# Ledger of designs, part 356: VH-VL binders against o27280

Target 1, 266 residues: o27280
Amino acid sequence: MDSMNVPEVLEIKRIVEESESVKTFIFSWDFRREVRPGQFVMVWDFRDEKPMSVSLIDPVRSEIGISIRRVGEFTDRVHGLSEGDLLGIRGPYGRGFELMGRDILLVGGGIGMAPLAALADEATARGMRVDALVAARTADELLFLDRLEAAGVNISTCTDDGSCGFKGFAHERLLTLEENHDMAAVCGPEPMMFQVMRILDERDVPAQLSLERYMKCAVGICGQCCLDDTGFRVCAEGPVFWSQELSRVREFGRYRRDPAGRRVPW
Short names: E, the ipSAE of ESMFold2; O, the ipSAE of OpenDDE; V2, 0.75 times the mean of E and O plus 0.25 times the DockQ between their complexes.

## First folded at step 15 (VH-VL)

Design Pd4 (framework fv_azirkitug; at its last look DockQ between E and O 0.91; V2 from the best seeds 0.00; counts 0 for: pae E 3.6 > 2)
Fold by OpenDDE, look of step 15:
Structure Pd4 (fold): chain C 266 residues (1-266), chain A 121 residues (1-121), chain B 107 residues (1-107)
Amino acid sequence: as target 1 above (266 residues)
Amino acid sequence: EVQLVESGGGLVQPGGSLKLSCAASGFTFRTYDMYWVRQASGKGLEWVARIRTKANNYATYYADAVKGRFTISRDDSKNMVYLQMNSLKTEDTAVYYCVRPAYYEGFFDVWGQGTLVTVSS
Amino acid sequence: ETVVTQSPATLSLSPGERATLSCRASQSVGSYLHWFQQKPGQAPRLLIHDASNRATRVPARFSGSGSGTDFTLTISSLEPEDFATYFCQQWEDFPLTFGQGTKLEIK
């Protein structure tokens, strides 16, 4: 129907409070337009536009969900919206996750669990065994636990303060786990992902990681999300990358670019 | 373990009042809308009330049969949902279930064991 | 409101037989029709959601079909533990409404 590059004005069907800072906005979706876990959409509030990961893909109910963390002016406005209000959605964009093998490990931190939750649904629907390491600073920031449990995911939690599960960081928890998986999917703070990737590589576990960068066009034109040395565009070649690809990206886990394109260390 | 436990049921005279409580455990309570559903002895199930989450301003909805008489409320800090029942009628006699909908989805996946409310003179 | 009607009111069968339960809505409810099993003295248990999806831990002998206004719950081969009352429920619009139930009893 409409071009994927033209925002479609959609009504917010439901708003789910995932945590104090995260809300999931649910929309009707025409699944003639395919969407994959790991892909993102551009959310337009008629003033500004931001990329957001798809956290729910429900073909049965013809719905998608977008989980948004409250972190700035744009998200403040969006979090002020109510059911029935309108948003512009265009996409989906980017490369999503690929599923392989029988056993998959998901490692997520904070809002990074959003795309992984969608992946978990797909993986379990395919009959895969899914283990998820869910990390957050505190217990109340852990996302999608009930959802993952309902899907049959084996959950391990870790929190910085030890308020839930393992006290420490995701990579530290991962070191305590002896089981290997056929594949891993990782999404969260880049320093976390960097450490997790290192461990997975040492264990010869194929891993995909979803990067977050400031994206403007979402169509690989503006170059705002280009990664140093490789020229990978997060919006086009990503946001999901294989560990082998990211091993070529010097900036990974080290620095990112701000809205002005300036290098900002992690 | 996900669990809902109702309490507060009992015998009350017509015109009387009763407050039901439901204690939730084993899940992120704040994320879910909560429902009350009742069932008269040997009869079918009847939706009674719904309360939404904070994100939806704790909006409440009622079946016509109880509108103006019943009030649903929740305390997320305590993982509790309540049903204040006023001006009770004999036809309100039923087992009252606290019910959770599925995550993101519109179907009831978790039920309490129910609490019996008997309205009789 | 959407009225949901089940048939038959009572179904008498023997273990091993096939059971077919009907649920009809007064207006289209799409696929937003769910089935519950209830045994005496117990709360309802979700069996099928969204017309055809088995809930967790529901045996494969249970299946749901239909869309719009006409729905069917099928038990391919009855087990002794399957004799109970079955309710359908629509979630297309509020108020949410339930069928009056079909009692599956042992012949």
Scores: ipSAE 0.748, ipTM 0.901, lowest interface PAE 0.8, mean pLDDT 95
Fold by ESMFold2, look of step 15:
Order: sequence, then C-alpha cells, then structure tokens
Structure Pd4 (fold): chain C 266 residues (1-266), chain A 121 residues (1-121), chain B 107 residues (1-107)
Amino acid sequence: as target 1 above (266 residues)
Amino acid sequence: EVQLVESGGGLVQPGGSLKLSCAASGFTFRTYDMYWVRQASGKGLEWVARIRTKANNYATYYADAVKGRFTISRDDSKNMVYLQMNSLKTEDTAVYYCVRPAYYEGFFDVWGQGTLVTVSS
Amino acid sequence: ETVVTQSPATLSLSPGERATLSCRASQSVGSYLHWFQQKPGQAPRLLIHDASNRATRVPARFSGSGSGTDFTLTISSLEPEDFATYFCQQWEDFPLTFGQGTKLEIK
C-alpha cells in the first residue's frame, strides 16, 4: 500500500459549510483504494498534518468527503481554502465500523457525527433501520441533519442549551429512548462516549466506539496513539473499538492527553 | 416539509424590471447552492442562474442570455433567494422555478411550483 | 457547452407498452446525466439521477442506463400517469443543459 503512506496532492472539488465551525471538503477518489466508514485520513496543508475522519464515501461519483472542525491554526488555514486549492491526503487508515443485524443506533456528539454519517449511508443502503441520536451544545452545531433525513435515518436530537430537541446530554436523551437495537456506533467527546457505553452495556447492546488520539505516523509505528494498559494503537487497532475492548482501558472517559502527552482532565 | 415557494411573477413591458422571490423551508438553507431554471410556454428547460453559499463567497453564475440583466442574490437569515430581472425582453417570458440541488450538489433535487413572468407590450 | 439531444420528440404508445427514450450528449458527461418527468401544469420531478439511480418514491418500472454520451430511460410497462414529457439534463459542466424533451402520448 505505498500510496497510503505518502500524501497525494488533491484538488478540493467542493466545500460545504456544515455549520459555522465545520466544513466538508470533497475530493475525487480512486476507489481501488477502498475506504470504510470509521477510517481516517491524514490531511496535509503543506505546513502541518492532522488526522481527519472520512464523512462521505461515494463510489458512484468517485468522491470522498472529509469534515473538519475549526479549532486551531491548522484547521483555520484549511477553512480558509477555496475550491480548486490543494491539500495532501494520506490514507485511509485504521479499522472501520462493522455492521451487524437489522437495527443500528448511532450516537454522535459534534464532529463525531462525521464518521457516523458515512456509516448511516452504508447501513441504509443495506436496508437496515437506522436511528441516530445527534448531540451538540447548540442547535447551530447539530451536524448532518438534512443528509441523515434524506438517507431515511430516524433522528433524535439533543442540545446542552435546549435550543433543539432534548435539553441535556446525549446519555440522558438515550435513557428516554425505548428502542432496542442489534448494535450501536458511537463517536463524540470521550466523556459522552463513556456514559453512552455504560448505558448500552446495561442494555446488552453491542457497541463500537470511535476514539480520538494524537497521531503522527498513522500506521502504528511511532506509538503516539497508544491507549494506557492495553497497548492498542488507535491508528492501527482502532480508531473504532468494541466496547468490551475499551472496558480494559483505565484512561477511557477519565482523562485526555495534550499534544505533549500530559494527562489533562476532560 | 421541504418547500420552495416562488413569488413576484407578473406582467411587465419590455425594458421593465421585476424581482422574483423564493422562500425556502424544511431544510438547512445556508448549506445549499441555489438555482433558477425557467421554461417558456411549451418549450424546454433552461438554467438561468446559480448562487453559491457563504463558504464560496456567495459567488454567482448566469446563463449567457441573462448576463448583465439579471442578478441572483440570497438572504440566509430569511431563507430567501431572489432574482432581480432588469431590461426584460419578450424572450424572457417563462415560468421561473427556484431549484435546490442535492445536498452535495450534482443534480436538481427539489423544485418550487414556479412563478409566471410575462413580458409583452 | 454540452448539448443534450433527446429522441424521439414525441412517442405515442398505449398503456402496458414498453417505452424507450433516448438522450445523447455532444461530449462525454460520464454518469452525470439525470432524468425528469413533467406533467402539464406541474414542476419537473426527478426520476433518475447519475444515469441509473432511481429517486425516492419513483416506481420500479422506471429505469435508466448508459454512460458517456448515450443514455436511455425505460418504462417497462406504461401506466396512465406516465404519459408526460421527459427531460434529460447533464451536470458535467456549466452551463447546465437540458434536452428539449420527449413527449410521451397516449396512442
């Protein structure tokens, strides 16, 4: 897989502003390089390189989409780009989501909905019943609602401030839902994912969760993406893990690491 | 739930002006490029204008037949698309449709009911 | 500019018959060719996008095929509501262009 480890310079084909802080960048893609929901790419702006989730997988149009939230200097520069501008892309990398059964629950917080939107497209195309709990701090930050609705997804929303849907946290909204599911896929802020995982475990619902960690090599060599206690490399054995794999991880949901590797409370 | 409702059509003399409006509802309007397409009586469809989103600096594009005479605009706070038509010609007589593309573009997904513009003296 | 040509201009058939409508682009549009149905007094309705993908709530009797320059819309067994005008439209390049239509009439 030689092209996977070297950035390919691609033109931005389209830019969609998903929210005031999130844009999706769409590129032509040769699908001989297979892409699965839950995998990520390394995006290079010719100065720095960061991991980003693949949010759109469209073999019919030969396109992929990468959704990027503006949170710092790198993402500010990328958000300033226009259609026709260039970015370097390495990948895809990591383990994607596995689909099982007929009924799936998606639980996404903020930008965590990006890989789940790609999964929703695949699940609905297979004829699965898809329920999505889409969470954000405010209504303006709820992502992909139109896209999910067009795909036939049953949407529930929650916002911290109550501006749309249930007022409160995703796990609190989940407690008010009465559906049983064959599996769940979860991505978002790690404290949210931990609380959601506990509820799903009590309900005996198999769950896959997508984790975020600092990455450099993206192929498992450098060790920067390892989880405490297990040695799992998020870029190689993840970013998607089954909930039972994460139950072995002491750090999950309890703290995060800054780019220097220091423990920081959530 | 998704709706596009055009208004502002009517009868106008050649050389006159008219402003069409399109009210959008049931979707996140600001994330979609928006289009005007027209159809003269008993004839085919003709793309007229396109306006891009804020992310693309609200860039505008026009069919050759209307360049310099028509101006497309949008107001994302009101979910409105407009078509200002100046220096109207009898050839501009048509039903004008407001049209939304697919979420990531590539085909026309949702059409309004159309508003009739008649240019005659 | 990519010119899109439809044939025939008018197709006269009876309910239950198979209809075949043709669309040809003056240069390759890949799979970026779409089909619309328009009934009198109504706006166009999307039937097929990207050459062969049926839009939501479009009956299975409608199918699209082709790529590049030559495209076909097929209605396997005509229903009374299918007698309308059909347009194809390309999205490969601007200006976006439509065919002039095929009117499907009851014989």
Scores: ipSAE 0.399, ipTM 0.742, lowest interface PAE 3.6, mean pLDDT 88
ESMFold2 (binder alone), look of step 15: mean pLDDT 93; pTM 0.947

## First folded at step 16 (VH-VL)

Design Ae1 (framework fv_marstacimab; at its last look DockQ between E and O 0.92; V2 from the best seeds 0.84)
Fold by ESMFold2, look of step 16:
Structure Ae1 (fold): chain C 266 residues (1-266), chain A 118 residues (1-118), chain B 112 residues (1-112)
Amino acid sequence: as target 1 above (266 residues)
Amino acid sequence: EVQLLESGGGLVQPGGSLRLSCAASGFTFRSYSMSWVRQAPGKGLEWVSAISGRGGKTYYADSVKGRFTISRDNSKNTLYLQMNSLRAEDTAVYYCARHDWYGSFDYWGQGTMVTVSS
Amino acid sequence: QSVLTQPPSVSGAPGQRVTISCTGSSSNIGSGWDVHWYQQLPGTAPKLLIYENTNRPSGVPDRFSGSKSGTSASLAITGLQAEDEADYYCQSHDSSLSGSKVFGGGTKLTVL
């Protein structure tokens, strides 16, 4: 256990505008600290600290990238920063994705494509066939399409409003695509992940799903990230879980908890 | 380079049997569903049968169910079609085709001719 | 089999635009299944021309384009060239048939 993780203050090296609402912040990184797709870091803006997924892992350039969607006060402040500004980063934390076989399906909704983009880079580097279903509410919110294409990923898109690709939800599109995969990795809105997991279970495709929960310590001590029914700590045993592990978790896909611990609907 | 090479066609009398083979190279064979598609002389394309990449699921057009059996040997990168109880209407060029993720046939062989005639 | 309906022929002069229709039903195109297009030059095997309704494989010129609306799809060819003279097939999936791939009847394109 590492109980003395203190944020390292790092300079923002580059900012990539992925969409109107999503920016990727790129930092120099010493890869003696290994980073795996699906792991997260705690980002500190000197006032507050939030978990963010790593979306770019580039040991050749000694860089990591962290993709952040503007959704509230903290992320609004971070989006207002420029190259050369400072952020605190501690981590990485959590269990990342595990690759197996030769054929992987990625299903990402919105910002959930961020950790999957990092995974796609690793999978293609291993020579795996990568198929990615990229979902969003609208065409303007589809993330990482050019990056995925450049990596040799086969892409299908779906949007709630039909502005790009299949009109409808990711699980509906999945039913009209071919099924030849050894595993799947899924990240996005939890209701989407639940529906996708059920289809993948019926198809006997092992799936790993990345959960988001409220976090404070990120090292498994405070208990704020625990799941009902199992006691799994999302920051330690997750954020990536196998579908078999999640099948025993009553709250998954059905409700979430706010910072005060109250059940709220998705 | 992806290649699909059909073989085993020929002349057969009605009621006879024939086994087609399709040798695959240039890709990871077990990752892809495969189909047989046929084309009678002067006619259009007709899908015949499909098999999943790992071989666990098979599909047949109604016109061939019970008479044709699709199979694959992933250790030999070979797709097969066993055709029994052949009829004149089965006369066609038979193509081996690879599925992509979207359900299209992205690569085709050059075909092998099957003629069913007295 | 012609679960999908195509015109039997179309023609055009070099440089012109032609359109080939593919009409399906609620059990195929209308259920959200993609439409794919194939070109078959005389004496050769079919070649994938358009996949997933609108996408071109590498090496297919941008004068070929696809679209889908409702229960129908279209292949458009602009800047028509003599080498485009071929048979063209649409293909989809029909949920009412046991997991069946389905082809249109084919369209012979003649370049005048």
Scores: ipSAE 0.728, ipTM 0.876, lowest interface PAE 1.0, mean pLDDT 90
Fold by OpenDDE, look of step 16:
Structure Ae1 (fold): chain C 266 residues (1-266), chain A 118 residues (1-118), chain B 112 residues (1-112)
Amino acid sequence: as target 1 above (266 residues)
Amino acid sequence: EVQLLESGGGLVQPGGSLRLSCAASGFTFRSYSMSWVRQAPGKGLEWVSAISGRGGKTYYADSVKGRFTISRDNSKNTLYLQMNSLRAEDTAVYYCARHDWYGSFDYWGQGTMVTVSS
Amino acid sequence: QSVLTQPPSVSGAPGQRVTISCTGSSSNIGSGWDVHWYQQLPGTAPKLLIYENTNRPSGVPDRFSGSKSGTSASLAITGLQAEDEADYYCQSHDSSLSGSKVFGGGTKLTVL
């Protein structure tokens, strides 16, 4: 078995509080093991294991960051950890984002901004123009604004309650922004991604979208993250998909599978 | 430094034609939508026309539809406005302006004067 | 005549606070389109003053502020200075005009 499938026990170097519900955990990383924005790692707290997107890739400091939203028992435990504590990390896994062109649009919702923040860093480092539509339910849930701004990213915000920026959803805000991008990267709630993808398709903007599904093995063998009709495995063929690929996925934007394999509507 | 420089203005008789140019520098021209905005002497600002970064979409004010044509050459970093069937009411300083992502005009040229008079 | 309505003139003494209103409709400001503001000094090209309703470009003093509510927007200038004497224009987008940008009629600000 490949050594990459064995969790490496790493010390939490530092913790960044991104919001009330989101923390970024920073780890030392050996970059002989390549990691790309959009890829994920399996985080092991010695009791349970969950897939998490990489939100920071820093070759200069030899660090990676994993942003985790507090949403359940596992994440509650992780959020209780301190600097110096240990976590198991295995990976990275999956297909990450591809960069093309000169101008890139990022559309992120909530914790979906995590992989996009990493992508933004890479894009800006390459000299690309980056526009980021950052969406959240409320102002205090908007993620990585300072980081994006520091990187030279143009930011537009939208919130459900209008507490910051555009009042409404990301797809609604997108309709009111200029259309001059070579590609788009999208990550967030699937209903948001579905609507955003539709708009981008109408605008003939190539788009990549990062899906979230229940994952168990992360190596494409268990089938828990398999998408209906296509047989795409989110952990192997994804989690980043092109819009053309997702157009073939019947369940996209409609429902997901729970751990028992039952259809759960969005 | 972003720079926009208009040219091509001048005196023309009613019914005549002019072609305005706007030379852009200091930024990736194809990445931005561009507009022409005019201002009659002593009057307010009036949006005239817009074109997308790649030139695939064009927009016109009702007052100039059918008479004016906006275009761009991204290889030359130049915006154009072909003005036909000019009228006295078209007399104005014509500005080229860059669209930011939000749809505002973040950079303006100094303008070129167009005078339509018999 | 302008799609967006501004008062033709406002005035204030140095140090005072002045407000310029921009009234639109459901087809522009009320439909989610942002409002932007420009300052035009005498004999010069317009300059972006406020973008996306409330944001200041670099170099614009914080005594300039923008707000938007419903179908209207407002530009506020605190600590009025002599150099603020200029024409001010609001700008938005109107969905009923085939994707057209729209300006207010402009407001002449006089510093007394």
Scores: ipSAE 0.909, ipTM 0.948, lowest interface PAE 0.5, mean pLDDT 95
ESMFold2 (binder alone), look of step 16: mean pLDDT 92; pTM 0.945

Design Ae2 (framework fv_marstacimab; at its last look DockQ between E and O 0.84; V2 from the best seeds 0.82)
Fold by ESMFold2, look of step 16:
Structure Ae2 (fold): chain C 266 residues (1-266), chain A 118 residues (1-118), chain B 112 residues (1-112)
Amino acid sequence: as target 1 above (266 residues)
Amino acid sequence: EVQLLESGGGLVQPGGSLRLSCAASGFTFRSYSMSWVRQAPGKGLEWVSAISGRGGKTYYADSVKGRFTISRDNSKNTLYLQMNSLRAEDTAVYYCARHDWYGAFDIWGQGTMVTVSS
Amino acid sequence: QSVLTQPPSVSGAPGQRVTISCTGSSSNIGSGYDVHWYQQLPGTAPKLLIYENTNRPSGVPDRFSGSKSGTSASLAITGLQAEDEADYYCQSHDSSLSGSKVFGGGTKLTVL
């Protein structure tokens, strides 16, 4: 591809049903466009365009995977597609995760495990020790457990209803686990990420968190993805931020913005 | 091959001191918290002390607090237990044990015997 | 008296099933801390049998299983063999003891 700003129409090569509500769509990909875990793409269904995180990065087979949760009109339409159908993809965009040290903690909630699964593959390929805390509301919504296990990742699960693993929230489970990590990567519901970040900051563990905000341009021009108090653009300076960058953001963990820009409680 | 090897046990009189060592190999030592666990003859397991992977946090059972000091040298892959003011009730096999992420002891040494007797 | 309570002994015939209980409190098992189990054969160091309540390390046969409910946990051994004659310990973490690791008192399993 000659520009990240030009959508390329790609054939869906394979669809993996990760859960009742989550599918991974796999495309052939020209890796002259490099992709890093934590970066996102804009997915275009010929009517609308939404940001989605890359969950699989496979240069050997020349494939990427995009995991999409069915949650609204756009994602309902995409979930209705079959292998051989077309989607537009532009990107990748944003700042991905940086790996450091030898021991990494992953904390993922729901679909937030998607970019962390890609990061786990890279970390294990580097010979790092990877511990993953995988959270969901119910056992049926826990994602990527078999993939993480096959990669040699140590897994702990938690579910709100207790149907699998620890009954409760990710931050509550984290308090009962051993510390000993050089860094952490966190992605999921923003209230979960806020609570996890506070624990990691107290433990003096460098943490990177992946945020979601409303996006239109994805290249930092329109200002729709800006964070309060900093002017950071999630699409340009993020979506992955260090915890120190986020500690100065009043908005983080306290409220979100709807497409009209109004403050809305989490 | 993951191994833990204790040394430094022996016979000592009450009030005496001993220093135990545990040599670790086959894994990245600094990534793991470590413990000492003891077992008096014919008795159960008793946790004694623990230290975090980087060495910044230490923990002691009430029965040894103030008398025993746990430490580690990550450049030598070695865990230590300095035992002072020894008492007859400290007589036990002392095991070196590695913590996993979940807080289990997944690797144990063979133990070293400490006997405190007149 | 141990923070975690186990029966001092249990017995069974070859091929039978036995269960070993581990009873804790709200400051350990009841606070969400995991229960781990160890087997200690005579004259040997303990060996991890079950971690995180129900998981078996590689090489531990599926006739060993763990469970946890409320403030208690159980180890079940089916298809009992002579080599299973050993001491068994549960272990957890107790927040009331300044972050202390705690063991049960141990259970001697006798194979008849």
Scores: ipSAE 0.743, ipTM 0.875, lowest interface PAE 0.9, mean pLDDT 89
Fold by OpenDDE, look of step 16:
Structure Ae2 (fold): chain C 266 residues (1-266), chain A 118 residues (1-118), chain B 112 residues (1-112)
Amino acid sequence: as target 1 above (266 residues)
Amino acid sequence: EVQLLESGGGLVQPGGSLRLSCAASGFTFRSYSMSWVRQAPGKGLEWVSAISGRGGKTYYADSVKGRFTISRDNSKNTLYLQMNSLRAEDTAVYYCARHDWYGAFDIWGQGTMVTVSS
Amino acid sequence: QSVLTQPPSVSGAPGQRVTISCTGSSSNIGSGYDVHWYQQLPGTAPKLLIYENTNRPSGVPDRFSGSKSGTSASLAITGLQAEDEADYYCQSHDSSLSGSKVFGGGTKLTVL
């Protein structure tokens, strides 16, 4: 088995509190092991293992960041950790985002902004113009605003309750914004992504979307993350998909599979 | 420095034609939608026409539909307004303006005066 | 006449607070479209003053502020200065006009 499949025990170098529910854990990283925005790693707390997107890629500091939202038992444990504590990390896995053109639109919801933040850094470093639509339920859940701003990203915010920026959903806000982009990258709640993809398609903007599915092995073997009708494995063929690929995925935006393999509606 | 520079204004008789140009510099022209906005002497601002960054979509105010044509040459970083069948009420300073992502006009030219008079 | 309605004029003494209203409808401001404000000094081109309802571009003093609620928007100027004497325009987008941008009629601000 490839060495990349063995978790490397790493020390938490820093912890950044992004919001009340989201922390970014920073690790030293050997960049001989390449990592791309949109790829994920398996995080192991020596009890359980979960896939997490890479939210920071810093070759200069030789660091990566993993942003984790507190949503369950595993993440509760991880959020209880301190700087200097250890985690196992294996990867990276999956297909990341591909950058093209000069103008990129990022549309992110909640923790979905994690991989997009990393993508924003790369895009801006390449001299691309980056517009980011950042959505959350409330103002205090908006992620990476300062970081994006510092990178020179144009930001539009959207909140369900209107506590910051546009009151409503991301797809609604998108309809009110200019549409001069060469490509888009989307990550967030799947219903949001579904609606955003439709709009982008109507606008003839090539789009990449990062899906989230129950993922066990991360190496395309167990099939837990297979998408109906296509057989796409989110961990192997994804998690980043082109809109044309997702157009073939019937379940997209409609339902997902739980750990038992049952259909769970969004 | 980001800059817009209008040209082509002048005196024209009613029913005549005029072509305005707006030269853009300091930014990636194709990345932005552009508009023409006019202001009659002593009057307010009136949006005239808009065109998407790639030029695929054009929009016109009802007052100029069928008479004015907005276009752009991204290879030359230039915005155009072809004005036909000009009327006295078209007399105004014509500004070209860049759209930001939010739909605001964040960059304006200094304007070019168009006078329609017999 | 204008899709957005502004008072033709407002005035204030130096140091005072003035407010300029911009009233729209359900097809523009009420539809969720942003309101932007411009300042036009005498003999000059308009300048973006407020974008996206409340945001100030670089160089715009914090004594300028914008707000939006329902179908209306408002520009507030605190600590009024002589240099603020200008015309002010609100601008938005109207869905009923086939993608058209719309301006208010403009407000002449006089500093007494």
Scores: ipSAE 0.896, ipTM 0.941, lowest interface PAE 0.5, mean pLDDT 95
ESMFold2 (binder alone), look of step 16: mean pLDDT 92; pTM 0.944
ESMFold2, look of step 18: ipSAE 0.742; ipTM 0.872
ESMFold2 (binder alone), look of step 18: mean pLDDT 92; pTM 0.946
OpenDDE, look of step 18: ipSAE 0.877; ipTM 0.929

